# VHH binders against tRNA dimethylallyltransferase (miaA), part 5

Target 1, 307 residues: tRNA dimethylallyltransferase (miaA), of Elusimicrobium minutum (b2kdr9)
Amino acid sequence: MTIIIAGPTAGGKTDLALNLAKLIGGEVVSVDSRQVYKYLTVGTAKPEGEYKNGVYNVDGVNYHLVDFLDLDKTYNTGSFTADASNTAYNINKKGKTAIFAGGTGMYMQSYFGGMDVLPKADQALRAQLADIADKEGKQSLHKMLSEADPESAALIPSGNLHRVMRALEIFKLTGKKASELRTNGFADISQNNFMVYIEWDKEELNKRIEIRTQGMFGGMLKETQDMLAKGYTRNSPGLRSLGYAEVIDFIEGKKTKPEALERIVILTRQYAKRQRTWFARYKNMYKADGSALNAEQILAEYAAWKK

## First folded at step 16 (VHH)

Design j7 (from w1 with R31K K53R)
Fold by ESMFold2, fold request of step 19:
Structure j7 (fold): chain B 307 residues (1-307), chain A 121 residues (1-121)
Amino acid sequence: as target 1 above (307 residues)
Amino acid sequence: QVQLVETGGGLVQPGGSLRLSCTASGFTFSKYWMHWVRQAPGKGLEWLSGINRGGSSTYYADSVKGRFTISRDNAKNTLYLQMNSLQPDDTAVYFCAKVRQYSGWDLFDYWGQGTQVTVSS
């Protein structure tokens, strides 16, 4: 049981997700590459919450994958997919609906579009295959691959020992060809998942982004000053989140406050545009009016979709 | 239906004071962060101040910090802006604005009709 709420930054995704979670007793999974970071609350528009029993809680709702990562750590689609898989499993095991809410389209695509699950490396098996290659030649190992998984053998050069061994390892461990376990192409995740997209008139959203950015600047400045005082730098991955580099430029005297603010507004509008372009690829989304968000309406649409 | 009605604007001399009020209806006022924004003639919207749901945290733009004070009375569903030391460049239409629940900085989803403040001698 899964609901996906997507939309542009500043568009109301968090509010809709939390209100929906309250209606159905669900839990929210954040899909946001910036909100994962600790300390960066205002500038990422992180929902106001506190940890309860080891889970970030927003007004009685468990809100996952927020506020847990140190600023010195990177976070990518692989990290998200692993975390989301574990989180969704635990939510569904409780009989609850997982509500994925965010604007990071690549994270949604990676998790819902499928990443092939490949077995972990097996050192004993790798050693056996390496021994065969050493004693009988790489071509002998490639011949084994061509018999086990001819499609992979056609694509993998015999001299690429690592890839040949990996494909053989997959076959030996799973009984399936590596070629059968991989997927190709862009999957439209809206075709088999209930997905809501929050629509905004571009001009109206841009006005809201401008006001929001002005209001956030003071808090972003305080957060940034605090993190620099703790020893983080502009090279810390978390401080490369949208807007924080520009605040650092202001602190260092490289930009005036109006210059930094203007740049953040531009970058935020560009990000919202990239989100809009990304999500336009999904053809079967329920379009919600951002000016009139209604969680009860979304619930009714989800119920109809399931039938 | 959400309504935000601003009052208390008017003409004031430089150095003077005004207190703006914003009366809210159609939603549970105490569950929302509230903000003040303004628009001077020929200019874009300018964010001035914000206040959290309970009133324990307040935030100000540098242009008004020390001169303006935001407050709220949740029992009266009313937001206030006390404006002191007003100058001619404070002349604008002043709006109160509502943000969606759960974050003070997410969606600015509604603002009122505004009240005119004119600072002139």
Scores: ipSAE 0.618, ipTM 0.860, lowest interface PAE 1.7, mean pLDDT 88
Fold by ESMFold2, look of step 17:
Structure j7 (fold): chain B 307 residues (1-307), chain A 121 residues (1-121)
Amino acid sequence: as target 1 above (307 residues)
Amino acid sequence: QVQLVETGGGLVQPGGSLRLSCTASGFTFSKYWMHWVRQAPGKGLEWLSGINRGGSSTYYADSVKGRFTISRDNAKNTLYLQMNSLQPDDTAVYFCAKVRQYSGWDLFDYWGQGTQVTVSS
């Protein structure tokens, strides 16, 4: 029981997702590489909420994968896929629908696209394989690989101990060849999932981005000043979120406020364009008019899609 | 059904004051952040001010800070902008704007027809 809501930044995804969750008793899973960070609320357009019983709650709806990561930590597709899998499982175990809402296409592709995440390194198993290599030679491990996974053995030189051990580790942990688990293909996730894309006229969206950025700047400035005072820097992963480098440039006197605002608007429009290009690759989305979003209509379309 | 109607515009002399009102209907006014924006002839939209749901937090663009005061009366479904020390550069059409419910800065959803403010001798 899963609904996916995609769309450009500043396009109404959060509003639609929360209204839909209220109609069906669902919970929202944020698909946003920047809203994961604590402290950065205005510049990431984080929905207004508070923690209740260990989960971020927005107007009575549990809103997952938001506001939990320290600014000094990185977050990537592997992290998202693991977190999303666990979160969706727990939501569905309660009998509720998971509503995935966001604009980070790589995260959506990683989780929904059927691409398996390779198992994490098992240090005890790697130590065992390293001992074999030390005692019996690298050629011995490569022979083991050629027996377990001949296709990988053909591609991996016997002298590349790291890659030989990795392929053997995958086989021993999963029972499957590393060559069988790899994929480079792009999957159209709208084929097997009900997916809504919020459409906007480009010029209309660009005007909204401009107004929004002007309004956000003061809050971004306050947030940035507070985080710099705590010892975070422009190199902190969270402060590399869109717009924050430009605010830091303003603080340091490298840009005037109009220059920083202009740059943030340009970067945000470019991000919205990349989102449109990414999501255009999905051919079976229900396209919703951003100027007239209707959660009840979306629910009716979901019911029809399931039949 | 959503309606935002701005009133209170007009002609004022430099240094004068004007109070704009925005009457809202068709939605639960008290659940939404409200904003003022303006558009001078031949210019793009400029964000001026925002106010949260209960009126406890207000925000201003540098161009109007100290001269303009945003306020709201949730019992009357009305948003206000008190404008003091007006100057010719304040000449514009002024719009009140509604954003979607769950954030003060997400989607600027709807704005009114606007009211003309002209500052000249």
Scores: ipSAE 0.630, ipTM 0.867, lowest interface PAE 1.7, mean pLDDT 88
Fold by OpenDDE, fold request of step 19:
Structure j7 (fold): chain B 307 residues (1-307), chain A 121 residues (1-121)
Amino acid sequence: as target 1 above (307 residues)
Amino acid sequence: QVQLVETGGGLVQPGGSLRLSCTASGFTFSKYWMHWVRQAPGKGLEWLSGINRGGSSTYYADSVKGRFTISRDNAKNTLYLQMNSLQPDDTAVYFCAKVRQYSGWDLFDYWGQGTQVTVSS
């Protein structure tokens, strides 16, 4: 038995997942490309928890694939798929339900729908691309992407450096367009899996993102300062997570706090939009109101779905 | 049904103090981070302070740091905001807000009706 919970960043997925897990004796598998990193808690909105017997635990529920990766390590779709497979296997062996919760669409798709074998991350290439971004700006990389893979460029905002770089990396390493790899047989994973999508009103979400960002900034600042003090840099994969670059800019005096906040808000909104767009491709999801999430209702819907 | 009720607002002179309370019901209060936000006339919402589930960690906006103190009593399902050295620019409606999930930095899902704080000579 598997349940999928998807939704926008910081949209309540974790809470629902935990509540479901408690009701049915499940464990949660995080589908979040950023929450995998250690120490970055505030900026990634990682649920409060602790390691117990080698497993991250949130309020009595095992929460997998979070807070385990060093900031200098890369994590990709392939990595996730492998780890998720092992994790799900172990959960099932225990007779428990695996609840996949997260907003990283590509990870979700890879695990449930399969993806073409993508090349492993090339650190040298990434460093080169990062250098270009630093020297010439993010728009320069986006332009490169537009030349190499116009379709990907159209879908990936220039501000999403990670995605731009990944798409370029794929192209440079394989000669194939990331967009072409995506189009090869998009499987609607919601056809064979019970998938919940948490919906928010766009305007309400945007408003709440602003407030959230204000609150997070201080914590992110502290986290960032601590990580920098430990020797990590803006080029550390973990610190490429949304918002940390802006915090670093602030630390370095390149941006004022208001400027950094504004940028983080914009990036977050854009990310939420991209998530919404991604998950809209799945046609058989149960749409849950983010303002009124109920685990019991979800279970009822699952029961109905199974019939 | 989730309910948040803010109290303790009022009129105070500059340099004065107020203590706001937020009484929560309809959810397990101790499982969630809580925050204070405010909205001044003609301005957008401003985040002020947050506190973790157990109360061991607190966070403050620069605008209120050193003046405001957030605390909670989980046994009473109550969130507090001690406001000292109040200034006219602190005039606003103050809201307590609940975070959607067990982390402190998710979207807020519930707000109270707010309590008016007016700082004027």
Scores: ipSAE 0.269, ipTM 0.677, lowest interface PAE 1.9, mean pLDDT 89
Fold by ESMFold2, fold request of step 19:
Structure j7 (fold): chain B 307 residues (1-307), chain A 121 residues (1-121)
Amino acid sequence: as target 1 above (307 residues)
Amino acid sequence: QVQLVETGGGLVQPGGSLRLSCTASGFTFSKYWMHWVRQAPGKGLEWLSGINRGGSSTYYADSVKGRFTISRDNAKNTLYLQMNSLQPDDTAVYFCAKVRQYSGWDLFDYWGQGTQVTVSS
């Protein structure tokens, strides 16, 4: 019950993911190292939305892992993997498809590569663990985890029953710690997951990046000024997001506006190139034409893939 | 299919005014942010102005702020650019552009054929 949409920055991933989610009644999980941060809306091209019942909602679609972290917090592959696991579990528990959409390839590899080596959920075992939590409390279950897999217990809060139960399930099914089963090896996640990659002609994408950056700059400037006024700095993890250091250079008089814009365009093009190189490692992706994205076509390809 | 047709260009004296129109078809115009972009001969594309879906928020490049006004009429599927105090360096082909539905800044995915504006005595 999972679809993966990948592509370069400025390439239409958000639009495709949301249109597909509307067609199948799914929910979107953002795979973007920058859009996790609060306040940075324009410069990260965050989809227009508002929180409804604790989740960011875009035009009727729940859009997860967007706009939730303070700028002072670090976010990495471990953070993403934990959050994605919890989010996908909740989406699938509702009988819905999770649509993972983004361009941060290392996040996708970390989550989906880890899934390919871990055992599938065991309903009977989960029921047994849930019963223990009901009878003896959540902290008792976390204590069991501390004894079985202390590294996982240090990372998982005792109140997060789902993650505590999952780590215990892995241990009981394999005899090994969840922390030991995560691997450093590269796995081609496209071999066992339906994965779409949005392709663009390089020059056409570069042209769009230039226009986009010019249009974004005013909003990025306002956002950056506001965050600096609140006491955040260039060293705040969120303000190291692509483009914001260059806007700070402009604010501080170290760069003119044309110099800052040119640098942001260069960095964005370089990022798009790194994304293309990363995703080229996955050999079984369905490649979609970025100039002619079609959610109905993607749905048909997914249906065929499932056979 | 998607079409954006710009009209209203022409020859104007320095200090003069023009109003550009962009008629849209092939998509639900009111669901999209719209923008104006221009290209002077031998130059790259320059973003000028943007407007949100309902027209309640407008955005301008420094080079045109105070002189140009973007607006839209969703009932007529038409985007406008009122250009005042035109100068010779405003000479360019002017394009309207659409962005994908869910963000004003995600993907600039289509623009029209353009309309020529020439500012000269």
Scores: ipSAE 0.617, ipTM 0.865, lowest interface PAE 1.7, mean pLDDT 88

## First folded at step 17 (VHH)

Design i2 (from i1 with A97V)
Fold by OpenDDE, last read:
Structure i2 (fold): chain B 307 residues (1-307), chain A 121 residues (1-121)
Amino acid sequence: as target 1 above (307 residues)
Amino acid sequence: QVQLVETGGGLVQPGGSLRLSCTASGFTFSKYWMHWVRQAPGKGLEWLSGINRGGDSTYYADSVKGRFTISRDNAKNTLYLQMNSLQPDDTAVYFCVKVRQYSGWDLFDYWGQGTQVTVSS
């Protein structure tokens, strides 16, 4: 038995997953590209827990693929797929239900639908691309993308440097267009898996993101300072997580606190939007109201789905 | 059912003090972070303070730092906000807020009805 819980950032996926796990004797497999990192708790909204017998535990529930990766290590779709496979196997071997919960669409797709093996991140190449962006501007990099992969360029705004760089990276490393790799072999994973999508009103979610960001900034600041003190840098993969760059800018005096906050809010909202867009591709999801989530109801829906 | 009930609001002169209380029920209080948020007339929501599950970690907005103190009594299922050196710009409805998951920085999901604080000479 496998249950998938998807939804936007700050949507309540973790809580639902935990409640469900408690009801059915399950364990949670996190599908979040940022929560994998150690030490980063506030900015990634990682559930509080502790390691017990080598497994991260949240309120009595084993919570896998969180808080295990050093900030200087990279993690990608391939890594996740491999780890998730092993984790799911072990969970099932114990006679427990694996509950996949997270908002990283590519990870979900890779594990459940199979994706072409995307190349691992090349830090050297990324650094080169970043330098180009810094020296020649973001538009220059976007132009490069347009020449290499016009379809990706059309979909990715020039201001989204991370996505532009990734698309270019894929092309440079594999000779294949990111746009082709994304479309090739896309399977609707909701056809063969019970997949729950936590749905929120856009405006409500945006408001909640704003207030959340106000609250978490102080914690993020402290967290970031601690990590920097330990020798990590803004280039550490873990600190490239959403919001930390802005916090670092603030620390360095490049941004004021209000500027940093505003930027984090914007980035978070944009991310939520991207998540929504991604998951909209799955046509057979059970849509759950984020304002009224109930694990028992989800279980009932699962039972109905199996019939 | 989750319930949060704020009390302790009222009218106070500038420089005065108030202590807000929030009584929680319907959930295991000690497992969740709690926050205070306010909304002034014509303004948006403003986060003020947060406290972790055990009460050993507290966070404050710059606007209230040094003046407000958040605390909790898990045995009484109660959240507190001690407000000192109140100013007219502190006039607002104050809300007790529970975070959904076992993290202080998740969705601010559950809100009390709010308590009015008015600072005026």
Scores: ipSAE 0.468, ipTM 0.780, lowest interface PAE 1.3, mean pLDDT 90
Fold by OpenDDE, fold request of step 19:
Structure i2 (fold): chain B 307 residues (1-307), chain A 121 residues (1-121)
Amino acid sequence: as target 1 above (307 residues)
Amino acid sequence: QVQLVETGGGLVQPGGSLRLSCTASGFTFSKYWMHWVRQAPGKGLEWLSGINRGGDSTYYADSVKGRFTISRDNAKNTLYLQMNSLQPDDTAVYFCVKVRQYSGWDLFDYWGQGTQVTVSS
């Protein structure tokens, strides 16, 4: 049994997931590209918890794929898919239900939509490709891509070494063209999975985002300062999370507090909008009113869905 | 169902003090961060203060820092806001707010009815 809970940032997904998990003996798999990072709690709205026996635990519920990644590490769709697969497997082995909860649409799609498990980044291969690019130039690498996957080459500029390398990596590791993997039409994962989407009134959500941001700023500031003190920088992948750049700007005197707040609000609203747009593509979701979320209701809907 | 009831508001002179209370029910109070938000006439909502689950961490807006103190009694399911050195600009409806998630900075989802605070000579 798998349940998907999706929704906008600050939409109450985590709470619903936790409640559901408690009811059915489930564990939660976070589908959030930013909550994976350690120490960034306020800005990412990570649920409070602690590691117990190697697993992050939130109020008695195992909560996976959160608070485990160093700020200088990158995490991508492939990484998530792999980790999620392992996690789900383990959860199922225990006879428990995996509850996927999060707002990162691409991650959700990757795991459930059968994007061919894009092979994990092969560091050795990347190094080789990088070496080729360094010795022979970016165009040489692009040419390689053109030979292997002309469609990808046509779409990826030679100057985008990272994308070129990734496409080549996919081809070399899987024998499949990245272009072929991409063109597989958007699979509506809600057709084969019970997927809940938490809906909010847009205007109400936007207003609340503003208030939330006001409250968060102090905490974010402290977090940011602490991380900077530890040697992390603006370029650390974790600190590229929404809002932290603005906080850093404030710290550096590039922005006033009001300016930073305003920008964070804008970015958050934009992100929420993007989330809505993304998830709107799924046509068979159960739409739950964010103002009246009930785990028991979700279970009832699941039962109905399964019939 | 979640219920938040604010009390303690009223009329006070500049420089005066008030203590607001918020009684919570319908949820496990000790598991959630709580906040105070206010809305002045003709103005938008303003976040004032937040407190973590255990009460050991508190946060304040610059506008109230040093004057307001947030606290909670989990045994009584009550949130407090001690307001000192009140000024006319503090006139507003004050709301107790529960965060949806087990974090301090999730959606401010549940609001009380509010209590009116009026600071006037």
Scores: ipSAE 0.420, ipTM 0.764, lowest interface PAE 1.5, mean pLDDT 90
Fold by ESMFold2, last read:
Formats: C-alpha cells, structure tokens, sequence
Structure i2 (fold): chain B 307 residues (1-307), chain A 121 residues (1-121)
C-alpha cells in the first residue's frame, strides 16, 4: 500500500507522484526536509497548493508533510519518522495508497529502514494500554512513555493515543526504546518496498538546475526579505535551507547577485550529487528515465513487483 | 506530441523593438507555466521571464525587467515576449519553455526550436 518515489532535486518527483496518486486514488507524503517550512515556496519548489479541510491539497490530491512548520523550528529524522508513521497509518486506514515522494534519503532510511526492526503489533498489549488510558487518562500514559523513552515522548503529543501506545508497545516487547531502534542500522529499503528512482543525465540535470536557479532568485529574494522583516534571521532553522543563506549574503552586501547565483547553483548541483550517491545504495529500485516519466508505466511496474 | 514553435525573430537596430510568439500544441497550454530563455553566442542558457497559468503573475530577470513584457493568450495557445529598447547584448537564440504541471519552477520540461534575434547596426 506504499509507493516510494525518489530522485534528485529538480528531477520531476512531484509530477510523477501526483499523477500516480490520481490514477489510483492515493495520497502523497512529502519526504523533503525543506518543504516542511511555511513561507518558503519558490526557493524550495514547493508544489502549488492550498489548504482544504486542514490538509494541503495539490490539484485535488492530499499532499502531506508540506508547508506546516514555522521557520524557527527544527525538523529532523525523528520528527519525520513520527509524522510519517501517523500519516501513512491514516492514509492506509482509508484504504488508500501512500505515495512517499522526495529526495531526503536520510528521512526515507529512518522511516522505512526502521520498520524492519520493529515488532509487529501485539493486540493484547495494545488493549491493555488502551484500558490504562481509559482508567488513568492519556496524560498518564504519556508520562509512562516519558519515563521509558523520553525522546519519543518529546515528539509525540499526549493526545495522540495511537502513537503513545505504539512507542510503549515497542519498549515493552523489545526492552529497547523505539527511538533507538528506528535510528539504528542501515537497510536497503528497496528490498521490501516498491521504490522508483528518477534518473537524469548529469550534465542535462545540471543545466536545468542552473536555469531554474536563475528564475527562482527573484522569488527567493522576496521571500527572504519578508522573513527578515518579520524578525527571522540567518540562524533561523528554515532560513538555513539551501540557497537562502546566499540570498542573505546578497542582501547584506557580502556578495553581488551574480556571485550569490553562482554559489547557489554550485550548492544545488552538489546536493543533487549527494542525493544520487545516497540512493545508489538501494539496489532494487525501478529506474525511471527522467526525460520520459510515465505514471501509467510506473503503475504497471508496481503491479508486477507485487508478484 | 509536445510542440513549441517560436517566431518573430530577426535583425533589429539598437534601441528597436521585436515581438516574439510561441505557438504551443500537444498539451493543455492553460494548465502550465511558461518561460522564455535565451542563449547568446558562446554563452550558457539565461532565464529571462516566466508567467503563471492564468497570466496574472509575471517574473523577469533584472537584465530585461522594464524592457521586456511576457504575456499569453490561452485561447490561442500562444506565449508572447514583447522586447523593447534592444541592445547588442540581447543578440541570442530565444527559446519558449514549458515546465511540469504542478510547480512553476520544478523541472523545465521542453524547449522550442528557438528563434534568432540579432541586434546590430
């Protein structure tokens, strides 16, 4: 009930994910450490969307884990794993496929790699924990979690009974914190998940990055000026996103516009290279030609993979 | 399949004006952002201007802002670039560019054939 779409920045992941979601009635879960931030739309190439019924919607498709975090907040693999688990559960509970799309390989590894080491649900234990919550309140169950696994407790709201119970269940079944199990060990997540990687000729992608960056600069500048006027700074976590520090250098007179642009292009190409290197570690991906993406073909490959 | 055909290029004197057109077919033109880029002799590609699906938001590179105007006619599947106050360094091949559907800046997808603009005395 899960499809993973990975690829380099500027590579077409969003387009493929949304077209697939429309074909099968699925929903998209963004795997992007920068698109989580509010306000930063142009410089992160955030898909064009609007909130509908509390969920970011892109052309009729629910698009999760995008555009929700304030610039002064940190987001990491633990945050992503908790949010992705809850989101995927809710999507699958509706009978829909969750389509994970993005380029942040460490987030994908943390969530999908951790799944293989976690114990299966124990319905008797979950019923026991639910009874404790009924008797003593959700706050008491969350306090139990904070003593057993304080890292998980810091990331899981006390009102989210399902997540609190899952983390406690893992601790009781294994004797180990869920936070420790989820962040340990590398696994080739393409072994147990249908995973598409969007391939591009390196020189062609680099040319597209250069033109894209030129076009984005004006919008990035406006976004950055607005956020600085609101009191955010270079040290705000969201403004440490690739490209925004260079725009701030331009605003402060430390770089000319051509110098800032050139630096952003270099950094973006380096990021795309790191993405390629990361995803090369996954050996069973379906490799799609970025210049000829076809959602119908990907769906056919998914059906074949299920055999 | 996707086709973008640029016309309206030619030779013009410094200070002159030219209007480029790009006729689109093979896709639903009104659902896509469109852009203009150029390539001067011996140089890399330079982004010039972009326009959203409805034509109500436009974007320009500093080198052309105030001199060039991007527009579109969705009923005619045509993108335009009005170029005024042309200078010799505007000499280039000009390309019409389609992007992918869901972001105006995500993956510049298809380029037209290009039309030559030469600014010379």
Amino acid sequence: as target 1 above (307 residues)
Amino acid sequence: QVQLVETGGGLVQPGGSLRLSCTASGFTFSKYWMHWVRQAPGKGLEWLSGINRGGDSTYYADSVKGRFTISRDNAKNTLYLQMNSLQPDDTAVYFCVKVRQYSGWDLFDYWGQGTQVTVSS
Scores: ipSAE 0.524, ipTM 0.823, lowest interface PAE 2.2, mean pLDDT 88
Fold by OpenDDE, last read:
Structure i2 (fold): chain B 307 residues (1-307), chain A 121 residues (1-121)
Amino acid sequence: as target 1 above (307 residues)
Amino acid sequence: QVQLVETGGGLVQPGGSLRLSCTASGFTFSKYWMHWVRQAPGKGLEWLSGINRGGDSTYYADSVKGRFTISRDNAKNTLYLQMNSLQPDDTAVYFCVKVRQYSGWDLFDYWGQGTQVTVSS
């Protein structure tokens, strides 16, 4: 038995997942690309818990794939898919229900919809490509992509350096075109899985994001200072998480606190919008009202779905 | 049903003090972070202070740091805000807020009705 809970950041996914887990004897698998990192709790909205006997536990519920990765390590869809598979297997072996909860759409799609195994990021190669872009311009890099993979080049604007670099990276590492590795069809994972999406009014969510950001800034500041003191930098993958760059700018005197707050709010709202857009592609989700979430109701809907 | 009821608001002179209380019901109070938020007339919401489940960690906005003190009594299901050295700019409706998640920095989901604080000579 598997249940998927998706929704935007600050949407209440974790709480619903925990309540559901307690109700049905489940465990939670986090589907969040940032909560995997150790130490960072406030900025990632990681649920408070502790490791007990090698498993992260939140109020009596085992919560997987959180707080385990060093800030200088990278994590990708392939890594997640592998870890999630093992985790789900173990949960099922215990006779418990795996509840997947998170907002990272690509991770969700990779695990449930199947994605071709893509090569791991090569930092050295990325650095080389970045240097080319810096020396010869972004258009030069795009031209390289056009020569290697015209289909990808046609879809990726030259201004999106990250995507251009990734496509080139795939080609250089595997000899295969990124466009060929793309499964031609988007698999709607909600067809064969019970998938819940937490919906919020856009304006209401935006207001809540603002007040949340005000509150969390002090905590983020402390976390960031501690991590910097430990030797991590703004280039550490973990500190590239949303909001920490702005906090670092504040620490360095490059931004005022109001400027940093405003920027974090904007970035968070944009991220929420991207999440909404991503998950809108799934056509058979149960849409739950974020203002009135109830685990028992979700269970009832699941029962109906199974019939 | 989650309920939060704020009390202790009123009229006070500049430099005066007030103590706000928030009585919680309908949930296990000790399992959740609590916060204070205010809204002044014609202004947006402003976060003021937060406190963790056990009460040993507290957080403050720069605007109230050194003047306001947040505390809680889990046995009484009550959140407090001691406000000292009040200024006219502190005039607002004050709300106690419960977060939804088992985290202090998740969605500010549940709000009380608010209590009016007016600072005026």
Scores: ipSAE 0.395, ipTM 0.757, lowest interface PAE 1.6, mean pLDDT 90

